# VHH binders against Flagellar brake protein YcgR (ycgR): the designs that were tried, part 28

Target 1, 263 residues: Flagellar brake protein YcgR (ycgR), of Thauera aminoaromatica (c4kar8)
Amino acid sequence: MAELSTPSPASPAPLDGGRGDELEKFTLRGARQILQLLQDLITHRGLITAHTGGGHSFMTAVLKVDEERGRVVLDPSPDPQANRRALAAPRLTCVTQLDGIRIQFPLVGLGEGQDKGRPALFAPLPAEMLRLQRREFYRLQVPLAHELSCLLKAEDLARKPVEVSARVIDIGAGGVAVVVPTGAAEFVIGGTLPACRLALPDGEPIELDLEVRNLNRQTQRNGTEQLRVGLRFAALPRAADTRIQRYIFKTERALNAKARGGL

## First folded at step 4 (VHH)

Design C56 (from na14 with W101F; framework vhh_7n9e_1)
Fold by ESMFold2-Fast, scan of step 4:
Structure C56 (fold): chain B 263 residues (1-263), chain A 119 residues (1-119)
Amino acid sequence: as target 1 above (263 residues)
Amino acid sequence: DVQLVESGGGLVQAGGSLRLSCAASGFTFSSYAMYWGRQAPGKGREWVSGISSGGGSTAYASSVKGRFTISRDNAKNTLYLQMNNLKPEDTALYYCAKQDFYSGEFPYWGQGTQVTVSS
């Protein structure tokens, strides 16, 4: 289960930093590197999902690095109960993304107080930070305008085949993350979804076998629950791999061109 | 509080069978996929099997495919693992697990249940 419990790089779920030589290689332990990365998160205004255990998490951000006191200052949750859970937790697992690179780090010894008259959470600087920069961990955030979808072939409670149209939220060399309504179908980590159809903007849908890698629940503003499903490409044909890579490269180049063009 | 209590392990000869049970409490059992993992002496933890919330979908590690059967009884909040044709390589501490949907991690509760297969 340790293998199958490793979430996709774009998933809000944390990765076990002590698992496998490949994850160890991406772990930063130099004080200067850690300080620089935290400062980059401040500059970029990176949103952080802080996991407090027991299935609970909240959104935060690094407001300041206090080098003199050896601590990081975090934006507290507007939900007082989330802050109480965080303060009671033995460890906070923070997950974020910077320029397509997944970043994860632990915080231990969380406290509360004020920074310049405003409520704040404080923790000692982390001793390590995970930064996943390998090609297999790169995920393109799919632009909303692309209407990228994947038709999933799954089963319901009665083992009856059902087809679910899922929105693709990110895509990489190894798989996709999709969102489906909670209860639309049954999923299990390690399960195979055969003959699914990935619809790219150009050309016919690609038929793929997908393996479920992770499952995350979220509640939308309208009160409906959505399930985020991380899916690995199983036995990806070379022609399909080529089309997916072309989509990723073309989309990234188009996004970079728009940014440089000022529009 | 979430609790998972494993039972049914023991000593068995190669070729024998055992049925493991996991009694779940403190959460809506029927709403979660459930899993079995194991850790052999001197080795890391490995995934064994999983079953969807309603029991419609199952998955197995290649090492146990065709020999083990995962099942659940949502009315009794109980997860099962039927192990047939046991091999010495199946000797391990077996854990029942529920995924934390927010963190994506698999916490294990309790001490697990020991399965020892003699050759």
Scores: ipSAE 0.383, ipTM 0.798, lowest interface PAE 2.9, mean pLDDT 82

Design C57 (from na14 with W101Y; framework vhh_7n9e_1)
Fold by ESMFold2-Fast, scan of step 4:
Structure C57 (fold): chain B 263 residues (1-263), chain A 119 residues (1-119)
Amino acid sequence: as target 1 above (263 residues)
Amino acid sequence: DVQLVESGGGLVQAGGSLRLSCAASGFTFSSYAMYWGRQAPGKGREWVSGISSGGGSTAYASSVKGRFTISRDNAKNTLYLQMNNLKPEDTALYYCAKQDYYSGEFPYWGQGTQVTVSS
């Protein structure tokens, strides 16, 4: 299946840079545009998944932009091993979202030090940033206050049925991304998880079949390792599809209203 | 330095069986889900089957479900594909693959082992 070689829209995985012509129109190269986008990520407290290679990533955030030194300052991982991997990597690939728009950028020349007496990671400002306004990549970052969960029906290492309550971290028209503790259940791309239950606000849980599209291991900001699972909705009844879409639009509108009211 | 080496292919009559093996090195095999793909002459790669890191979950393409069984031996760093009730349309180069969890893509594929099913 070609889908085995295609990044899932439910994944924080980097997009293929080898398709340069297709992505060029979405690539920002102006210094002022790059600075503004980084400042927007700071303002919105955007969580960034930083990929260090070898199947490893960690969650970070842009703490500030040091224009005088031409540097971005990043929040280090509380896991020292994740920081060592990042510093040893020839390149970090950072993936995040702003208002559902996918943003991706490389950082080269990562160093460590202190900012205001606290540990920090430093890198030169990126020369380019991808801002991808495509419908298929739109993902709503689920607010923690919503406590959105999906009860997954899977198997453990002994092939015994297990139920895992997974936190939904993002949601789109085609699927969700969830996080589970490492070892909680077994996952394989292409595998079907039948009769899972997606708990949305304002109604009964939606029972649906989910297909595993992507697996990613990451170190959380609190230092724990967890598995991020990208899940595709199998064919949804119209009512379920409408309810998911209504949740996405309602939540996006509410988040935009809060941001504008604060300023 | 991920290396995947397939073996066990050959010529077999329709209705026959073959068992493929894939020897993995250069990574912690027991930590990764593994996959089998195939490519018939003049066609692109087709996903065949997958197995989770501990072997607790498996998946199959509709064309092979019920006939093929994927398994693994983490102590030996080896992936297997038991192929039963082979059909002429199963003729292809078979290779094992590993997902890169960092990118979510499949950049690591073996060189393959040829399976030819005669009518």
Scores: ipSAE 0.423, ipTM 0.783, lowest interface PAE 2.2, mean pLDDT 82

Design C58 (from na14 with Y102F; framework vhh_7n9e_1)
Fold by ESMFold2-Fast, scan of step 4:
Structure C58 (fold): chain B 263 residues (1-263), chain A 119 residues (1-119)
Amino acid sequence: as target 1 above (263 residues)
Amino acid sequence: DVQLVESGGGLVQAGGSLRLSCAASGFTFSSYAMYWGRQAPGKGREWVSGISSGGGSTAYASSVKGRFTISRDNAKNTLYLQMNNLKPEDTALYYCAKQDWFSGEFPYWGQGTQVTVSS
């Protein structure tokens, strides 16, 4: 069930530094990877909880990356006290989520100024970013060519059953994210969609109950609006879990191979 | 500007009933799923119930299922929570909430309405 203040797995609380040995494999240190991840946060308008220490935090966002100066530009808090605490802090610990993946990074040397005549906070690019891809947090981005779909059994405005074929955009051990046209069906966070059918390669569709965990609107380049629906697996059979994990593993391996030398 | 104004709270005896209302303005109410949350003294916020944009789907926290009913009147831009068989543990400040469509977060909260259930 969804908590309005703390959606799982996107807790705004920072991860303990004592887990350095466990988290090292999820830490990005390549300049190109860091720049791409920050740009992804901008593109998806990712909200960031910035922790300033002493139990204080504020909501911000990356407004832009200034590659020439090696800086990120952040949205200041409307609360002047939060901005003063941030500027006085030796380090900000920034926590956010992108596509079900927990992202955490430090910012050191925060400054204040203006960007295009508007108040802004500036910091040097982080030297590292944590992208936590543990089983409970990991989501595979599904290639468009796979045409992976989930037949959702939902209700329309009149509470009549409707079936919606939704494209799966990401998948993990705990669930899927799908996209549907706005207005295709009625969704509510915490609602259960019974007897949905997840179509995976190599076999019959998997019948399962899904719980709605997140709703997010997307506007396509052609101006068409679609709804991104985050869905948690309920009562997942062992055989289904095995098939999902096999698909994730095979697809990751194939994508990694193509990225390295596919040309 | 998004505005959510809760009302209908009060003091009630255990086993009693209350009906909460949330008057919404500043957005197309009929296009958004709406939610009720609550926060008891010294505790974090708890999700209570949700209703889809047209009222076709509802969801409830296990602690209130069977006792609370969420509903909406899109013509009046109003969200309701009918609370029956109230228990002392239902004592909390009750909030109407709307998810931000682009971020997926819940930044739009009302001021709340206090519900106190005496034993």
Scores: ipSAE 0.391, ipTM 0.808, lowest interface PAE 2.7, mean pLDDT 81

Design C59 (from na14 with Y102R; framework vhh_7n9e_1)
Fold by ESMFold2-Fast, scan of step 4:
Structure C59 (fold): chain B 263 residues (1-263), chain A 119 residues (1-119)
Amino acid sequence: as target 1 above (263 residues)
Amino acid sequence: DVQLVESGGGLVQAGGSLRLSCAASGFTFSSYAMYWGRQAPGKGREWVSGISSGGGSTAYASSVKGRFTISRDNAKNTLYLQMNNLKPEDTALYYCAKQDWRSGEFPYWGQGTQVTVSS
C-alpha cells in the first residue's frame, strides 16, 4: 500500500523558500554574507542550474558581482530558447553547491546585455540565499586528482551484461554521481545496478547495490557527450558507510586547508 | 512541440488485462528514456515504470512488478504498458512521461488515459 514518489531529478529540485519557519535557520539575508557567498561561487567556478519554471532549466555561472550597482552578472545559455524562457520568467530559482553544501537563491528582474563585449544576463542581487547543510543534501565534489571511480554492472542495448568504469564526480552519505560516455550502457531511473564496485583511494573496492535516481546529458567543452548518472546506495554496510564518511571528512578538510593558504 | 498522447484505458474486471499506448511526436523518441506514471483520485502521482532509450533496461514500482511490462517501438515512436492481473488498486489515470536529458526534469507529461478496475 506504499505510495512511491516521483524519481529525483539530476539537479535537485528547488526547495520552497516560502517554508520560512523551517528554512529560516539556513537563510542568509545579510548583504555582506550574500556578496561573499556569490564571490565564493565565482572563485570556485561553481555551475548553477537556473530553473525558469514549467520544468525548464539551464546551466549558468556567476561571472561577476557588481556591488556598486547591486547586480549579478550571469553566463547565458548557448541555447537561445533557454535564454528566452529565462528572460520571460518572473523569477529564476538558482541551485548550486559549494563545498558540498546546497545553495539556492532567487533572481527577479533578469535582463540581457553585454559584459566586456560578450553576451551576459543581469539581475539584481538576491535579497536572500538558502545555505542548506543537511546530511541528505551533502555532496563532496570529488577532486579530479583522486581519480575516484565506480565500476558499474549494467546492461547494453541488447540486455547483455556490460561493465562500465565511471568517474565519480560527487559523493555523499546517500549516493554518488558518476559520468559515463553517452552510449556506454543503458540507464533508466528506478533501475538497479547490483554488485557495483566503488574504488576509494585507500583500501579495497566497496561492493554496493546502486539504484539510478537521475540522468542528465552533458556536452563537455571539447564537444564530447557524457551522461551524468545519480546513484543511490540501495544497501550500505556500516563498514562501507564509515569508510565513505572518512573519505569525505578527510578530503573536505584537505580542500578547506588548501583554500585557507595550505599547500 | 513535444506531444504525448495516451490511449488504451477502459473498464475491466479484477484479474483482467489492458495494453496502454503512448504516441510520441515532436522529439527524437529513440534518444530518451520513457516513463509511465499514474494518479488515483485524491492521491499523489505515483511512478509506475520506466524504459531506457534503446529498451535495454526497464524498471518497475514494487506494486506492479511481475504484472506490468513496459516496452517501446522506436520505429513507430510508441511506448507501451502491458497490464496483467489488474487489481482495484490499479484504478488511476495513467500518464506517459518524458525526461529532459539536459535538465534531468520531467516537463513533458501526456493528458492521460483512465483505467478503472472493478471487483
Scores: ipSAE 0.414, ipTM 0.810, lowest interface PAE 2.5, mean pLDDT 82

Design C6 (from na14 with S53T; framework vhh_7n9e_1)
Fold by ESMFold2-Fast, scan of step 4:
Structure C6 (fold): chain B 263 residues (1-263), chain A 119 residues (1-119)
Amino acid sequence: as target 1 above (263 residues)
Amino acid sequence: DVQLVESGGGLVQAGGSLRLSCAASGFTFSSYAMYWGRQAPGKGREWVSGISTGGGSTAYASSVKGRFTISRDNAKNTLYLQMNNLKPEDTALYYCAKQDWYSGEFPYWGQGTQVTVSS
């Protein structure tokens, strides 16, 4: 309800609470599993969107897990008002992503203090964490070496056609996320981009109609901004679906083999 | 602080028209895509329409396509929704919304303006 479009796996929006029974099979309740998942978030420097209710949220990260004291330490918002809202909230809903897998968990009893002389937020360890591994929610992070691109056909301010070559950062059964320079073209959630061309290895580009599902801006380390665009496949032909799934499968296998061999 | 104030709702007969306005303040209006949503009593929020930063791209829910027109005036920091051929099922509280730049979420919704369509 806090969002206009259906949440994608890359969307930080929390999932529908009415789906509790459907999501039970993806819910981790083992203390060991919860501790390991939180540690994975630290190791991968996962950015977390913490929802404080009333349509409010802020960006945070897990700084550490204190297993002996049974608590997590979170990075406070640079916005003092966001921190005050978080401390007043009866519950935070935390949403993040690891390797294309959506992770969501509650935090109750938030407090403030210091960690090594710096402001920090503290909360008891969550009793449960959601880890979604559904086909429609799975997103493969595309290796930079693959140089996967999608040629987007959009319009500028003057309603003139423009073509934007966008780098594909993740891909799944239902769509892709791409990055484009800020200001490269006009986008709107729910808008359709007709006849875009997805370039996959070992074949001709796939012509697709894409629907914009999410937009967000990210500041890169050098201070430049990029626009991340979440795109849903519309009317995907079986042959195209097969090629996309084959790419995902082959890339996942190669990455898994590389990870095992690298140790 | 981001402020969104909707106006222009009212009671109209089926087949009638209304023009909604949303006055925006507290942010650089021309830098954000803007959206209209609605909520009927006892139901969740439904996305209605969206418009890109400069108005070059628009989008509509299938239920309103061809009847509603979204537009914006960046010089006046105002978002509009022209509603034609209104139907009883269009009865709802209408909200404008702004997406958060970094999270992609919609934390900023106005108070809403009520539209009631009689048969």
Scores: ipSAE 0.439, ipTM 0.825, lowest interface PAE 2.5, mean pLDDT 82

Design C61 (from na14 with S103D G104S; framework vhh_7n9e_1)
Fold by ESMFold2-Fast, scan of step 4:
Structure C61 (fold): chain B 263 residues (1-263), chain A 119 residues (1-119)
Amino acid sequence: as target 1 above (263 residues)
Amino acid sequence: DVQLVESGGGLVQAGGSLRLSCAASGFTFSSYAMYWGRQAPGKGREWVSGISSGGGSTAYASSVKGRFTISRDNAKNTLYLQMNNLKPEDTALYYCAKQDWYDSEFPYWGQGTQVTVSS
């Protein structure tokens, strides 16, 4: 059971430890494969959500891999408190995406210092990395230029209905991840948000019922806090499903063409 | 330090009712969503219900929807689960949890309170 303990495909949240055995075949333990995957994250400037425990996370990136020293170099948070939490944590759980594929890995033994005169965080290379290659886990990182939004219907702290315009940061067949300002509305994992409106390019907003699958607080690179909300599509109509899939395929094709020669 | 102390479990006949309580300390209770989970002997943990920080939004597993009601008293730092029309399959150790996001482990679980429903 424990249906809600496993994040949606759109989620930056870590997978529940009780699901680890089911994911063994997607776990990379070869040193060459781990090094290559980390290098791919550097090449594609992959943003990483690093979970420090207690519902806290911050955004980082792999800056460098030191193969001979067996360690990774990470971009520190602009928030000193987030860095202190990270250094005090027994482990970081890092979640990211590469070409729509969910990637997750632990970092243990975090330290701080400098790389080429700039502040940096250091950690030993992870002994394992999870790479989910199944179609159901595919997610498209929404290009900033598309300005995708979802109007959420929720409640505020006074239990009054509110509408919150949330920026869509990734989208898949099963749901979306959005960001909202901390305190904008109340959310609960498993809660249903009825009649939300997803704005895609090339048409009217799609009215959807959404289920909250995960929540995390994250410190952005500019030091501000946001709430990241993973949302599952409930009872998706066929016409809406077709429009979402068309958007994903068209955007993926355009991004691939841009990478090869530009559009 | 975070502490969660569950109480209110016991033995009850099928069709009966129980109210569970969870006393919270060591954190700002009113700022966090709270959850109830359960584990039957030899089985994995099952999510049962959740409630938002202010109490305005609730969620329930399909197996308990319409029979259980989650509530909270932020002035008393206490979470409740009203369980009605109990069934033998509701027999489990019930835990309250503080969790805003998924972790490989649930770091803020209490020791639990045992609920046994006789046929």
Scores: ipSAE 0.268, ipTM 0.721, lowest interface PAE 3.5, mean pLDDT 81

Design C62 (from na14 with S103T; framework vhh_7n9e_1)
Fold by ESMFold2-Fast, scan of step 4:
Structure C62 (fold): chain B 263 residues (1-263), chain A 119 residues (1-119)
Amino acid sequence: as target 1 above (263 residues)
Amino acid sequence: DVQLVESGGGLVQAGGSLRLSCAASGFTFSSYAMYWGRQAPGKGREWVSGISSGGGSTAYASSVKGRFTISRDNAKNTLYLQMNNLKPEDTALYYCAKQDWYTGEFPYWGQGTQVTVSS
């Protein structure tokens, strides 16, 4: 579910620089701004993927903004089960795109009825909308079948060079998240890993420098621990940036086609 | 039951030096990366430096790189920050921090030690 690859607002790491959530810069809370953005989605006939939780979603669109009643009117799914799931969900996460800018907003309190004699879904206007203008905040969940890997060049406890093959779990224009076995190498937030090799399909590995931005330990179902490492591209040659963007676009397109029951 | 206790702050003149210490308890110190942050009056928190669990990797904010050195003694459960060529802009409350293993957040902070650099 590529649409769910948009990261949730993370609590700010006090030692990762800045104050507050960086996504706050892109969050709209003004009533007029929200109304204008919703109207832009109507004007551009933007298709919206509405996620109901549990891996379920459906395609919809904003048909109308009812300012007097403070509501949006949405196109219902032709699948009655999808509509029942949506009505039962505590919230919908709506994801769309306008002029290459990713837009995400919550809807709570979904109801059903009619608009001009046709079935429709209704929800109160969202209190906030994310208008993600900075592409590096978007993260594509890497399909397991792609077997994407990054060969990390790091140091062990004795400051000796070590190479660690890490599985890439998500990727964006600004970086990747990888998983490695606990104890495979030493990592520190803000540290640089030089000359790492990112393996993308259909080409030679990309050699690049990575900066550690986040560390998190995860326990697998079998009790084995893995380290999740968030890595920022310290500098990208134009050719590497183009290849990464092309991989993201191609994979997103294929996942969206599959989600629509196509291909 | 994570406890972090900073010490070593004080008043120094510009160009002077201080060494800060952080005594850690309540967790296996040698298994975790450790960090120094600071907060000046009227400013937000600022990341200063980090060191990996075994001391093999270090990182520094650009404003302190070349002047500050982070180190650790795992046998003593102690984190250090050697501060050289101090500037008035370095005036702040300095605290050490540990990341939470599962959330990736920084809920564990010490009380801090005050560093004041006069002109």
Scores: ipSAE 0.288, ipTM 0.764, lowest interface PAE 3.8, mean pLDDT 81

Design C63 (from na14 with S103E; framework vhh_7n9e_1)
Fold by ESMFold2-Fast, scan of step 4:
Structure C63 (fold): chain B 263 residues (1-263), chain A 119 residues (1-119)
Amino acid sequence: as target 1 above (263 residues)
Amino acid sequence: DVQLVESGGGLVQAGGSLRLSCAASGFTFSSYAMYWGRQAPGKGREWVSGISSGGGSTAYASSVKGRFTISRDNAKNTLYLQMNNLKPEDTALYYCAKQDWYEGEFPYWGQGTQVTVSS
């Protein structure tokens, strides 16, 4: 039996080939479904990471869907370099989450201009959008009020061991995503960070080994650069897995209760 | 703007060694993690190794771990791959790549250098 080489990131496949065929059941191609999903992103004020190539991305949001002109209107980055990279890119890969479900779609033919007197980016409506509904892709967006952190053991720019307290922005059964300032530590995809400590509410920090799976340089809406680090749990102990699942379940229930109370 | 030029490939006997180089230009080399990938004839691209911007952290595919060593010289804007105990299965075009990995995108690739390992 043939096996896949590592490191071989298990990122979402293009919509071609064996992996593409499997993702077909999660791919929206109907114009009405695409319009509705984009509108849901507006309604939920969903932040979108727009990947421009070369390891660069910026945070944006859908401001408007212009059905008459067949285009989306996006919030430009306050960083002019990020906007120039986006406009020069042959395509953007847009990634976001809605209710813990991963949403991904391409945008081609990005332009710039104004919408109601404000700077804006424009692109034709995507022909397809991926909505991954399977539990293995579920990520809880960590409420900012929880101040969830992970103490990472890594090396700095001078190859000295350092401990970096990273803010956890999302968490799932298989890992976490954290943000750190660019330059705080050195990371490499496939690298292992041993004996890191994940601080969950209710109890002692969980000590675990993390594998670096994704690195994204992001220009935030306020113009600062952050490094988003996707980390996989390596050989997670059963007790730790149980605690993480309880946190996710409890937090989801609390968020659902708040949503039902308000609307 | 960005340019990556691989060199050092060739024909070698099984058990032999080769040292690949990648000369980088058009970007601040010392600010980026760098990677080696390979593609055997009739097969898809496979990640081989990675090195952090300052060289403090490295990663290797299980198929090459212990035999290959990635390194970099930031003063020379050059990435290296020392390949020891080469096997016929290592026969491939070897590419260096610049990019933080992210979903839906492929690393920026150089043109590649051919490595052929005879039995």
Scores: ipSAE 0.324, ipTM 0.753, lowest interface PAE 2.9, mean pLDDT 81

Design C64 (from na14 with G104P; framework vhh_7n9e_1)
Fold by ESMFold2-Fast, scan of step 4:
Structure C64 (fold): chain B 263 residues (1-263), chain A 119 residues (1-119)
Amino acid sequence: as target 1 above (263 residues)
Amino acid sequence: DVQLVESGGGLVQAGGSLRLSCAASGFTFSSYAMYWGRQAPGKGREWVSGISSGGGSTAYASSVKGRFTISRDNAKNTLYLQMNNLKPEDTALYYCAKQDWYSPEFPYWGQGTQVTVSS
């Protein structure tokens, strides 16, 4: 699937295997590096999408790294069928993000048992982990205080033009992810939204053509649903690219300084 | 219990036309975007076209744009693909797919309908 099968930089979908040679420089094979990265996923409580093949996946997390036994301990799915699929799979492809950086790794030889009296899945430590620090794969999680928005020009159920103000939840060199109320507009993966307006904290809104790359429903704690839409910049002028990169860089620096207890 | 049943495939000469149908059941059809994909012998699945829940937005792979038209009838729970000016390269098993809101892939592929275009 040319346009739909190319994962967005923030997509939970596994990367194309034909890119193996290009990804070698981002592949970690040192045991100490792998252990440290897995520990970072535990510390940040990172959610992992584990792909079992055949279009199936489940949400998991690394609960523990057992260095003595050379294995990782994973949170099993509450769905018994998902766990059965995982155990039957020859490999899991695990995809997650840490601080906007895409991380992907295989697990082979999955087993089940208990950790401290609780159900758990176990797998040998991966021999390699992909950590994509490429500009195109980096996604800044937008601080809520910035109130970053994108005015989407779309169509409703009657094919009538509609404008939807969407909150930007992450942003990268290649696109944005936004959230909108379900039913506010129609979206289709591969569809183009022309002349949308991205509002950054400073300056005039940036006019952009956006392509829909993914759609996910999210249920809020109050029971309402919202739609998460992944959008690719279809044709980004140099001036717009510069402003977006400046916002990303400036915000990263401010967040890093704040994390250290100072501006 | 999502079910998708494709029909309308067959053998056709290059330059000919076919209309595929997909009968959907087990979900609220009008609430989901729908897609057509295809798989040629010895190749992976290729996305062909998509249509939004109400039919207001459509998208096409560059290889079929201008030749194929996707449409839907929400009252009949049916998805269509009108294929014109068919080429030997369009020979494939064609699948109907429902967007999975929670998955990056299209897990609800139907059984498929075979399209063979002779040279």
Scores: ipSAE 0.199, ipTM 0.698, lowest interface PAE 4.5, mean pLDDT 81

